# VHH binders against o75319, part 15

Target 1, 181 residues: o75319
Amino acid sequence: GNHIPERWKDYLPVGQRMPGTRFIAFKVPLQKSFEKKLAPEECFSPLDLFNKIREQNEELGLIIDLTYTQRYYKPEDLPETVPYLKIFTVGHQVPDDETIFKFKHAVNGFLKENKDNDKLIGVHCTHGLNRTGYLICRYLIDVEGVRPDDAIELFNRCRGHCLERQNYIEDLQNGPIRKNW

## First folded at step 1 (VHH)

Design nd2 (framework vhh_h_nbbcii10_fgla)
Fold by ESMFold2-Fast, scan of step 1:
Structure nd2 (fold): chain B 181 residues (1-181), chain A 125 residues (1-125)
Amino acid sequence: as target 1 above (181 residues)
Amino acid sequence: QVQLVESGGGLVQPGGSLRLSCAASGFTFSKYSTYALGWFRQAPGQGLEAVAAISGSGGRTYYADSVKGRFTISRDNSKNTLYLQMNSLRAEDTAVYYCAAGRYTYLHSSAYDYWGQGTLVTVSS
């Protein structure tokens, strides 16, 4: 079926770069076949993603896709010059240590290889909010030493929406540091 | 700095062939800044429309439905040159053809930052 994800229209397509970091968060882009169910102002294709980031005077260097499906768009819909990483994550549950490790490894590798430019790491799940916000904040807390409340506030401000899942927030605030790097 | 110059346009009979070239200068080739290239056209009295696009590596190509199977886009990175091989030309292909360079390989003008001056292709008997 070519059904729009539940509540997808409720969220801003793309947030702003998180200052002091290389992160930008967005909701899942939808390939052209979904556009028949959307008004022109609601469309958010892979092309629309790159146009909106360019409008902010930014450039993507990596996309990390946290969805558990390939239904919404294909990697082939993205420019060949932008690496794409799929990390299959299940919603509702706090991501496990293996998933957290894989995310941290990808981010650290990108930063080492891109120290001579300002390209961004784009991160998305379905809504670009809970799984996305959790993994970005977990990275900031565990690797960069940011205080949990500061990381969460920064993400919420830049995404334009607040993290919704209390179990994710609780883990970020009171959970153990995952020493993966 | 980045400049694009088209050549190869002219008058051709229906069913004929033409090869357009676009010489690019001012580009920097690093693993993160290779430009995508595309061909766009504007028919008399019409808006700008996409024809074909090719990735920086040359590994991925896209074509408008109206030209699929007739036109082939290619590039020679050693010469910094883009090509459009146009076969089985039709009167409807008459247009000014523009080459463009940008950061993303898409069939949409908003993906491109630099544009050539255009070369006229006329298909008539």
Scores: ipSAE 0.000, ipTM 0.138, lowest interface PAE 16.0, mean pLDDT 85

Design nd3 (framework vhh_h_nbbcii10_fgla)
Fold by OpenDDE, second read of step 2:
Structure nd3 (fold): chain B 181 residues (1-181), chain A 125 residues (1-125)
Amino acid sequence: as target 1 above (181 residues)
Amino acid sequence: QVQLVESGGGLVQPGGSLRLSCAASGFTFSKYSTYALGWFRQAPGQGLEAVAAISGSGGRTYYADSVKGRFTISRDNSKNTLYLQMNSLRAEDTAVYYCAARSYWGTKPSEYDYWGQGTLVTVSS
C-alpha cells in the first residue's frame, strides 16, 4: 500500500557526503502516489532526491536500495543514467554475510568502473539510517580499515542522525570482520 | 597528524621542466578515498592562487587557465604522494608551490585544511 513508513517524516531526507568516501545516505524517496498523504514540505520523491544532491554540488553514480519492499518507488522513476541496485535487507537484524558481501561487491564494482569521476554512491533503506549506516560502516571497517567508532561517528555526523539499533552498533564495534570476497 | 611535505623545486630555465612531489602522512591515499589534493602557488608580492587540483578518486581534475596544457597533476596512492609535472615553464611560474589537502572537492585556497611548507620554483635565464 501507500502508507507512509513509520517515523519516516522524522528523518532528514538527505545526508551529506561522507568525507573521504563516495557515500551519501538518504531516506527512501516516495513515489508520487504517496504525496497525497504528505504536506508539500514533507514530500521527498526520486526527483527531489536528485535535486537535493545537485544542491550539494554532487552527482549520484549509483543508488543502492536496501529496503525489503518495492512499494516506495520504481527504478523507472530514476534517471536512466544512474544505475539502481536492490539488495533486499531485512530490518532490525544484522545483515547476513551474503547481504554484506553483495553490498561490498556493488561498492567495489562501482569504484572500479567510476575511477574517472567523483560520483557518489547513494545508499538508502527506509530511514536511511540503521541498515544503511550498518552496511556503510561495515564496508569502511572491513574494506577500508577504519576504526569502528570512527566509522560510526562519521556516518552519524554526515547523515545528521545517529545509528539507533544497538545490535548493529555492537556488531560494528565488537563483531568479526566479514570477508570481502 | 596530517603532514604534507613538498619537494622538487629549484632553479630552471624558461622552457624547462620540473616535477614536484608532495609526500603525505597522517592519512592514507586510497582508491576509495575522496580527499581532494591541490597545488597552489604564491609568487612574490602576489596572493595565493590555485594551480591544480585532483579529487580523491583521481578522476576529477582542475587546472588554472595559466597552466593548462603545461602542467599535469597526478597522485600515486601506493606512495601516498601527489605530483605536479611542470613543462614549458615560464618566468611567471616563479613562486613557492604548496600542496594542500581537504575532505571534499575544492579549487580555492580557503577550502583546504592541510598545507605543506612549500617548495620554491624559480624560472630564470
Scores: ipSAE 0.015, ipTM 0.286, lowest interface PAE 8.1, mean pLDDT 91
Fold by ESMFold2-Fast, scan of step 1:
Structure nd3 (fold): chain B 181 residues (1-181), chain A 125 residues (1-125)
Amino acid sequence: as target 1 above (181 residues)
Amino acid sequence: QVQLVESGGGLVQPGGSLRLSCAASGFTFSKYSTYALGWFRQAPGQGLEAVAAISGSGGRTYYADSVKGRFTISRDNSKNTLYLQMNSLRAEDTAVYYCAARSYWGTKPSEYDYWGQGTLVTVSS
């Protein structure tokens, strides 16, 4: 159905670009059919996403959608000029190595193709927090050599909400480095 | 707790210069800071107007059309201090100047969460 995801209203729609990276995190946009259940100030459609990114003087070059569903919006709701990648991830569980590899491969490919511009990689799950924060931090730790606590602090500050799931935080701080390309 | 304390206001002749400072506490200026800082002013009997803003990384700045080319906003991460260099001052720049902070980039007064007490700038002969 067209029910609003639980706690979705509790989260800031879009964070800030993570300085020194090409990442920006946000919560899932909701297509027009959800607006009947939202006050005007609560609306966050795909169009609203692009307006908010533009207001920050930023431009999206890729969207990575980590939700396990397509009920919230469709790729067709996005501008045709912005690539969209779906990586199905289940909530509550630390993403598996295959999922981590797919994410790293997509980011590396984007950066190689966009070395001459400053376009952003937009990453979201339902709340733009746990799965989103985990995969971004995992990339920074494993690929860019960032210390785990520094990656987590950077994500928390830029997203405006702290990673909530202790199993995700524990894996980032003490788990093995996944040597993916 | 975020605190902002302005200083450097005073009386100046038209065409003169002043430098305002804003000492921030409760958060640290760093390469990874998301906090946007801005200068806002309120002239006697008028509403609050945005003057200038600078992003957490220092990579983005905003200036109101009325001050472009005359005012420069900057931040010093080592001193946790925001500055506004005001040159070629005009009588219409007379106002109480407020330092403000927001967790994210923004340019409108309504978007800012933390405010200083203000410092008076009077431009008069």
Scores: ipSAE 0.000, ipTM 0.125, lowest interface PAE 15.3, mean pLDDT 86

Design nd4 (framework vhh_h_nbbcii10_fgla)
Fold by ESMFold2-Fast, scan of step 1:
Structure nd4 (fold): chain B 181 residues (1-181), chain A 125 residues (1-125)
Amino acid sequence: as target 1 above (181 residues)
Amino acid sequence: QVQLVESGGGLVQPGGSLRLSCAASGFTFSKYSTYALGWFRQAPGQGLEAVAAISGSGGRTYYADSVKGRFTISRDNSKNTLYLQMNSLRAEDTAVYYCAAHKYSLYYGTPYDYWGQGTLVTVSS
């Protein structure tokens, strides 16, 4: 369906690049069929995503889609030069180890292949907040050794919204480091 | 339209070597391609197993633990061809080998978007 995701309009479309990293977070883009239920200023299509990234003088090199659905937009709506990775991630519960390792694998692979440029890894779920923020922060903590509170603060500031799910925050602050594959 | 065609399979003795090729048509290999390319195999009575994968740039490779040190994946962009060099072959390497391409993903898991027909490799005396 053309049903707009719950609370989707409440969130800023695109955050800012997280300084010192290659990450940028955003909410799910919606293909043209959803625009009938949106005012012009509320539209956020795949094209709008790339325009907003360019307006920040940034360039996307990878999109990681964490939604548990394929109904919002198609990979074919993205430029052919931008890799797309789908990791089906259920909302509400902390992502499992397999999901965390898939995310880390994709990020590490991108960084190795893009050492000589400054292209960004774009990460989104439905709102670009809880699943997105969890996996980005988990990467920073586990792989880059960032302090949990610093990772969360950096994400919240750059996204323009604070992580909302207490179980995600608790896992980031006090949970175990997940071992890489 | 995309098509992948494997070749190079056959009968080989244990300890021998074999090189598989996968010719691609309908899309072009280039250092700017986002296509992830890989080899998968299916042994008699078993499920599909990932063997090796290579990124579009060629800068990143993946190998299953069972083949590390024995198999090498490579690509030749000028020939639009993917290769799998198989050394020190064992009876347990007997399988139908498939090449596959994933248009938008750097991830080496399944599902892949495009698949070849497969080529049989038998390791036996």
Scores: ipSAE 0.000, ipTM 0.129, lowest interface PAE 14.3, mean pLDDT 84

Design nd5 (framework vhh_h_nbbcii10_fgla)
Fold by ESMFold2-Fast, scan of step 1:
Structure nd5 (fold): chain B 181 residues (1-181), chain A 126 residues (1-126)
Amino acid sequence: as target 1 above (181 residues)
Amino acid sequence: QVQLVESGGGLVQPGGSLRLSCAASGFTFSKYSTYALGWFRQAPGQGLEAVAAISGSGGRTYYADSVKGRFTISRDNSKNTLYLQMNSLRAEDTAVYYCAATLYRSGYYPKEYDYWGQGTLVTVSS
């Protein structure tokens, strides 16, 4: 059967928009088949995601799914008006340069196509924390020139949870800038 | 310490215009600022009323129905200043106007705002 991801219930479903950016982070939505294992107040379906974003008076223009699985929900569970991009990332490891490049390209392309609106880029992994926070911060540092500690602090406050993986934090603070070609 | 100081209030006749400014100190209006900013007003004997708010990114603005189309909220990150351009002023716009800042929130409810200025009086009278 469908097992709830470990510690998934420990995290807030959706963070706040990161000011000065188009990013919003959240944990993975779970399709209807998972709801049998959840109390009503614990449910966070794709529909629940869009309702929570709307409650913040925001609108999603793109979802970037960083999980290494398709078992939690299908792109077909999302409104057809919202583009969906899958970037397969392995947990525990700092994302490789190819993954970082794909993320940066997706963000840059979205921003170029959405200059005339204020739609958000929604980013999630399983918990919407480590891989999600790493790639968002990596983009801010490498592309936008944000200081590493400022990027991390902004993400932590807006997500409502601090980045937990020390190797990710270390790479953001002291690692090299990744160049795209 | 976060401080907000309003200026630009005064006496104006109906149909006139005023531009209010709010100078911030103790934090900076950067592109990555977590501060959402707003203008609120209080007429004599009334509670605080939201007038306008602008998100931390500057991409989202909110206006009370009573001022929509007449007032414009804006922020200048380089000058660390919030503005309210008030056009087509009416007698009922007479109030003390407060600027306010909040962290990590979007919205225009007074209870969500953590930092407040001292206020500037706007009197619309013929």
Scores: ipSAE 0.000, ipTM 0.126, lowest interface PAE 18.0, mean pLDDT 84
Fold by OpenDDE, second read of step 2:
Structure nd5 (fold): chain B 181 residues (1-181), chain A 126 residues (1-126)
Amino acid sequence: as target 1 above (181 residues)
Amino acid sequence: QVQLVESGGGLVQPGGSLRLSCAASGFTFSKYSTYALGWFRQAPGQGLEAVAAISGSGGRTYYADSVKGRFTISRDNSKNTLYLQMNSLRAEDTAVYYCAATLYRSGYYPKEYDYWGQGTLVTVSS
């Protein structure tokens, strides 16, 4: 259906580039069919996403979609020059090792192929916060060796919202390092 | 604030050539690659038809079957201008030609484009 995700309006549409990284987080853009249920100022389409990214003088090089549905927008709504990767990620639960590995693999692949540019990895779930924040932080912690608290703080600051799920935070802070290969 | 302004239309004889230009403002071709540019046309009594499209990177081009081998879409980043070189023109090429741009889709269909010029008339007649 075309119902607006719960609490979707409560979150900033697009965060800021995370300094020292290629990550930017945003909430899920909604295709035009959703616009009839939104005030003009609430609309956030794929077009709006790219416009907002441009306003930040950035460019997306990859979009990682962590939502567990395909109803929000279509890959064909995106420019062909921007790869789209779907990683079905269940909400509310700490992502499993396979999901984490898929994410890490995608990021590493992108970085390898995009050494000659400064394009960003756009990551989103529904709200672009909990699942998104967890996986980005998990990557920074496991792969880049960032302190958990530093990773979380950096994400929160750049996203403009704080991770909300205690199980995610706890796993990031105290959980084991996940397999990188 | 994106604006597209077509030029170069006119009267030409069958078999002749014409080059259309589309000056774009509001965004720069060289700064980003996540866009698409396209030419469309509408003949009298006909619907809007896609003619040609080019991706932001320039790596992909699309042509309608009716113009393949005759028309060439290109861009000049330094001038921020889109071109349509039309060779071997036919009477059936007579139409108003529109320049279009999209910043998030890279498709070939009119519905995928967000910005449109006012059009330039091309008349092919003896």
Scores: ipSAE 0.010, ipTM 0.290, lowest interface PAE 8.7, mean pLDDT 91

Design nd6 (framework vhh_h_nbbcii10_fgla)
Fold by ESMFold2-Fast, scan of step 1:
Structure nd6 (fold): chain B 181 residues (1-181), chain A 125 residues (1-125)
Amino acid sequence: as target 1 above (181 residues)
Amino acid sequence: QVQLVESGGGLVQPGGSLRLSCAASGFTFSKYSTYALGWFRQAPGQGLEAVAAISGSGGRTYYADSVKGRFTISRDNSKNTLYLQMNSLRAEDTAVYYCAAPRYGSFYTSQYDYWGQGTLVTVSS
């Protein structure tokens, strides 16, 4: 159905680009069938996403969708020029090594193919917070050598919301470096 | 690494008041956070008892029946600090008080994985 995700209205639609990276995080866009249950100010469609990114003088080059469902919007709702990657990620549990590897591989491939531009990697789950923040921070820690606390603080500041799941935070701070890219 | 440090315990007369504080590090408080935080206590020779809990936003609170109307839980997300205001203290409130956080950050999580060292509250004449 067209039920609005729990607490979806509590979160800012789009964060800011994380300085020194190509990442930008946002909550899941909702296709037009959801708009009858939203006030005009609450609407956040795929079109609204691209308008808000443009308003920040940024451009998306890739969208990584971490939700485990396809009910919120379809890839066909996105501009044809922007690649879309689905990585089905279960909430609550720390993402497994295969999921982490797939995310790292996608990011590394995008960066290699986009050396001559400054396009962003847009990452979202339902709220654009826990799964999204975990995988972005895991990439920064494991691949870019960022200190865990610095990665988390950078994500929190730029997203405008703090990572909420303490098992994710604990894994980022104390878990092993995963050399699986 | 999540670390919780309690302070504010001490000796107080029956009917008196104390405010406990819990400073958190290793994660940040936020009005958007689902980090439920709680206070537990353990009296000498007794088991651990839940006292109070507060949701990440501060919008929902829980109190044990023994402390309702006397204790108030609050949080300051800008200071990463949890508080327990204890009024009308009774001899039976004597215990070590622990600040605790669940690994999964849920208000309704039944298990708390992160614990402070505790702060002793003694209510006696």
Scores: ipSAE 0.000, ipTM 0.091, lowest interface PAE 20.7, mean pLDDT 83
Fold by OpenDDE, second read of step 2:
Structure nd6 (fold): chain B 181 residues (1-181), chain A 125 residues (1-125)
Amino acid sequence: as target 1 above (181 residues)
Amino acid sequence: QVQLVESGGGLVQPGGSLRLSCAASGFTFSKYSTYALGWFRQAPGQGLEAVAAISGSGGRTYYADSVKGRFTISRDNSKNTLYLQMNSLRAEDTAVYYCAAPRYGSFYTSQYDYWGQGTLVTVSS
């Protein structure tokens, strides 16, 4: 249905570009049918997402949707010029190797095809925090060689909220590197 | 075993029409990716060119500039089949046409993992 996700209102709609990366995280935008349950200032639609990105003088080149549902918005709600990729990612659990690989695969594909621009990879789950933060950090750690604490700090700072799930944090800090292929 | 099999190619005169089909087996097309299925072509002596792509739901489509207005990509998920309606064919459309699908949802040509054997389209007077 059109139930507002729990705690969805508590999070900033859009973070900041992560310096040195092409990543930007945001909470899930909600299609128009949700607006009747929100105050005007609480609304965050696909259109609002792009407006906010533009306000930051950035441009989205890819959207990766990590939510485990399709009820929030439709890919058709997005501009045709921005590709959309769904990676169903279960909440609260550390993503499995396949999920991590799918994410890395998508990111690498984007980077390969977008060397001539500075467009961003927009990543979101429900809140754009835990699943989103884990996978972005996992990429930075496994692929870019970033120290786990540095990756986490960078994400937290740019998202404007800190990773909350201890199992995610623990896996990032102490877990094994996941395969990249 | 994953297989993509193209059909519908052949010889046609300029201005003619063809409809290509791509039947997939051993693989389920992803419905959760933009431009998840695509048609490509390779003309003699030229590189592989993206022709058209369609999202899993079919709600989003992409066309190369050279074929816009003439070609239409569509899909039937129930049949696990991809189509390319080719109208107003030109000599420069002569090529082997390939259908492709990613193992994982993908938009980018470089990430297509499965390819058909191709079907030859020859446009000639």
Scores: ipSAE 0.022, ipTM 0.482, lowest interface PAE 4.3, mean pLDDT 90

Design nd7 (framework vhh_h_nbbcii10_fgla)
Fold by ESMFold2-Fast, scan of step 1:
Structure nd7 (fold): chain B 181 residues (1-181), chain A 125 residues (1-125)
Amino acid sequence: as target 1 above (181 residues)
Amino acid sequence: QVQLVESGGGLVQPGGSLRLSCAASGFTFSKYSTYALGWFRQAPGQGLEAVAAISGSGGRTYYADSVKGRFTISRDNSKNTLYLQMNSLRAEDTAVYYCAKGYLPHTYSSGFDYWGQGTLVTVSS
């Protein structure tokens, strides 16, 4: 399928860097084959992503792709200098502990290797909102000790859209801190 | 249980070629995989160095500058095996080579959580 994801056009392509962190969230980029279904101002290709990040005076050092599909764009569409990590996550359900661990490990590894620069960790799912916001907030709460409501507010403000799924919000506010097995 | 077993190491002359294999068990190679696979090496008295990595999907490869153009990483999903083809070998390539599975691309050794026991490659006349 070459269909545009449901409601994809409703979301801002790229948020702002979350202050005090290395995170930036965005919706899934769409490769050239989708452009005939989009007006010029609606296009958001991998190239458009990097242009928009540059316009904010930021630089991506890692992309974490949380979609359950490879149909939207290929890793080969990204600059060779930017590492790409795929973590397959299904929508609508809170990510399991293994997925949370993979995300935390990826972030910690990036930060360890990038102490001497200010490059960003770009995170996206289809809309760059629910799965993306959940995993970023889970990291901030569990690893950085941020209060759940503060993490959620920071993500919502910087993304430009509020987390929508109540089960994700409930888990962040009242769920257990996830530790190593 | 995840297990990685390297093979193919040995003595080779400078300018020669060698192919390393890593047989994986306890998980399957798939184009939909969320993990990364890589080769690391450690020369006597030196730290661990990333050599090459391939994404779990096989869509991206990464190489250290020291081996770029000489080494090729590949995978065979039907055999559940990772390969490193080493050409134009030099004395400085002498090291124990480790196969690793993790969740991050090659630049982050801390992202690799399963390691083989290593295979020795000696390049000398």
Scores: ipSAE 0.000, ipTM 0.262, lowest interface PAE 12.4, mean pLDDT 85

Design nd8 (framework vhh_h_nbbcii10_fgla)
Fold by OpenDDE, second read of step 2:
Structure nd8 (fold): chain B 181 residues (1-181), chain A 125 residues (1-125)
Amino acid sequence: as target 1 above (181 residues)
Amino acid sequence: QVQLVESGGGLVQPGGSLRLSCAASGFTFSKYSTYALGWFRQAPGQGLEAVAAISGSGGRTYYADSVKGRFTISRDNSKNTLYLQMNSLRAEDTAVYYCAAYTKGWYSPHAYDYWGQGTLVTVSS
């Protein structure tokens, strides 16, 4: 249905590019059918997403959708030239190794294919915060060798909101490195 | 040095089928590619018409109304080749068919960065 996700309005629609990375996080854009339940200033559609990215003088090269539903928007709502990848990711629990691997593989594939540009990897879950933040940080930690606290701080600062889930934070800080293959 | 080379065109009877191929070189298209791929056609005395397109991820396809249900666009990343399966061909499908790579809307010829040389499809009894 067209039920607005809980607390969706509370989060900034789009974060900032994470310096030194190709990542940008945002909350889930909502297709037009949701606009009936939103004030004009609250609306955040796929079109709005791209407009906001452009306002930052950036360009999306890939969208990774981590939501566990398909009701928010359709891939057809996106530009034809921007790849869309769905990784169904269960909320509130630390993503499993398969999910983490899928994410890493997607990111690495993108980077391999996009060496000649500076296009961004847009990542979102529902709020573009917890699942999104965990997987981005997990990548930075496991693949790029970033210190966990540095990764978390970087994400939080750029997203404009802090990771909220303690189990995610704990796993990032103290959990084992996950397989990269 | 991107090149697109079409093949598979020819003479076919109405109701028949053809499969067009477009071999791409100079770039690799995958689900992480920012290139969208499409087919256009130009009939004698007519303008260039969009036929079908497939998104960068390969998850989205588009078709002109005139070919919906009859044509299928697909791609094989391992072969770096785009395909157009053409079934139930009609006389009005007679045209030179072009494959193209684009970065804008699939329906606009001006949005395409790379074009093949074209392959002729003739549907005639």
Scores: ipSAE 0.000, ipTM 0.226, lowest interface PAE 13.4, mean pLDDT 89
Fold by ESMFold2-Fast, scan of step 1:
Structure nd8 (fold): chain B 181 residues (1-181), chain A 125 residues (1-125)
Amino acid sequence: as target 1 above (181 residues)
Amino acid sequence: QVQLVESGGGLVQPGGSLRLSCAASGFTFSKYSTYALGWFRQAPGQGLEAVAAISGSGGRTYYADSVKGRFTISRDNSKNTLYLQMNSLRAEDTAVYYCAAYTKGWYSPHAYDYWGQGTLVTVSS
């Protein structure tokens, strides 16, 4: 159905840029068809996303969409100048190595091509929390050499919500580093 | 000197149509010059409302819920002109209509870099 995702209203629309990185996390934007089910202050459309990013004096250069659906908004709802990458991930499961590789490849490619600017990589799943936080933290740990607890703390602080799924947290803290790209 | 000049406003009866034009000078419409062009309106005693936007290439458009199915935004890069075709006009559409250009991303009333002086549209019997 065209229902609002469960608990979507419980989360801040957009976090803050993660200092020392190019990452910013947010919950899934909802296209116009959802607005009849939302109060004006609850609306978070693709347009609202870009307005909120601009209010922070930031600019998006890439959006990575981790949802397993296309029903919330379409790439056509985004400015044509911002690349959009879809990586289908299922909820509740730790993303597999292929998914982790795709995420790392996209991030590395963006950073290589955006050395001369300060544009951000926007990452979202449904709530912008568990799958989003996992993949961002996995990148920081595996590629940037950040300690797991430090990566998790940085994400939690900047997102404004703590990672909730224990299997994701356990994998980040105690799981193997994914070095195969 | 950058300038946006609106034209085509006037008095029209409910159910009527008007076409607004916005002529730009001092800069050139192209997919490299602007990311978005838009129309905004301000009714007497009300705040500024976003009406419609079109991307720099012309390939993407946005419409406010209040005007969907009635208004059409378009651009002609060869004439350096933005248009708003307004059909099935209602009393509630009475407002000063502003043309705006945003060179750095998607449109919003608070983010546009350049603004016209406005053209009045009055929908009344």
Scores: ipSAE 0.000, ipTM 0.111, lowest interface PAE 16.8, mean pLDDT 84

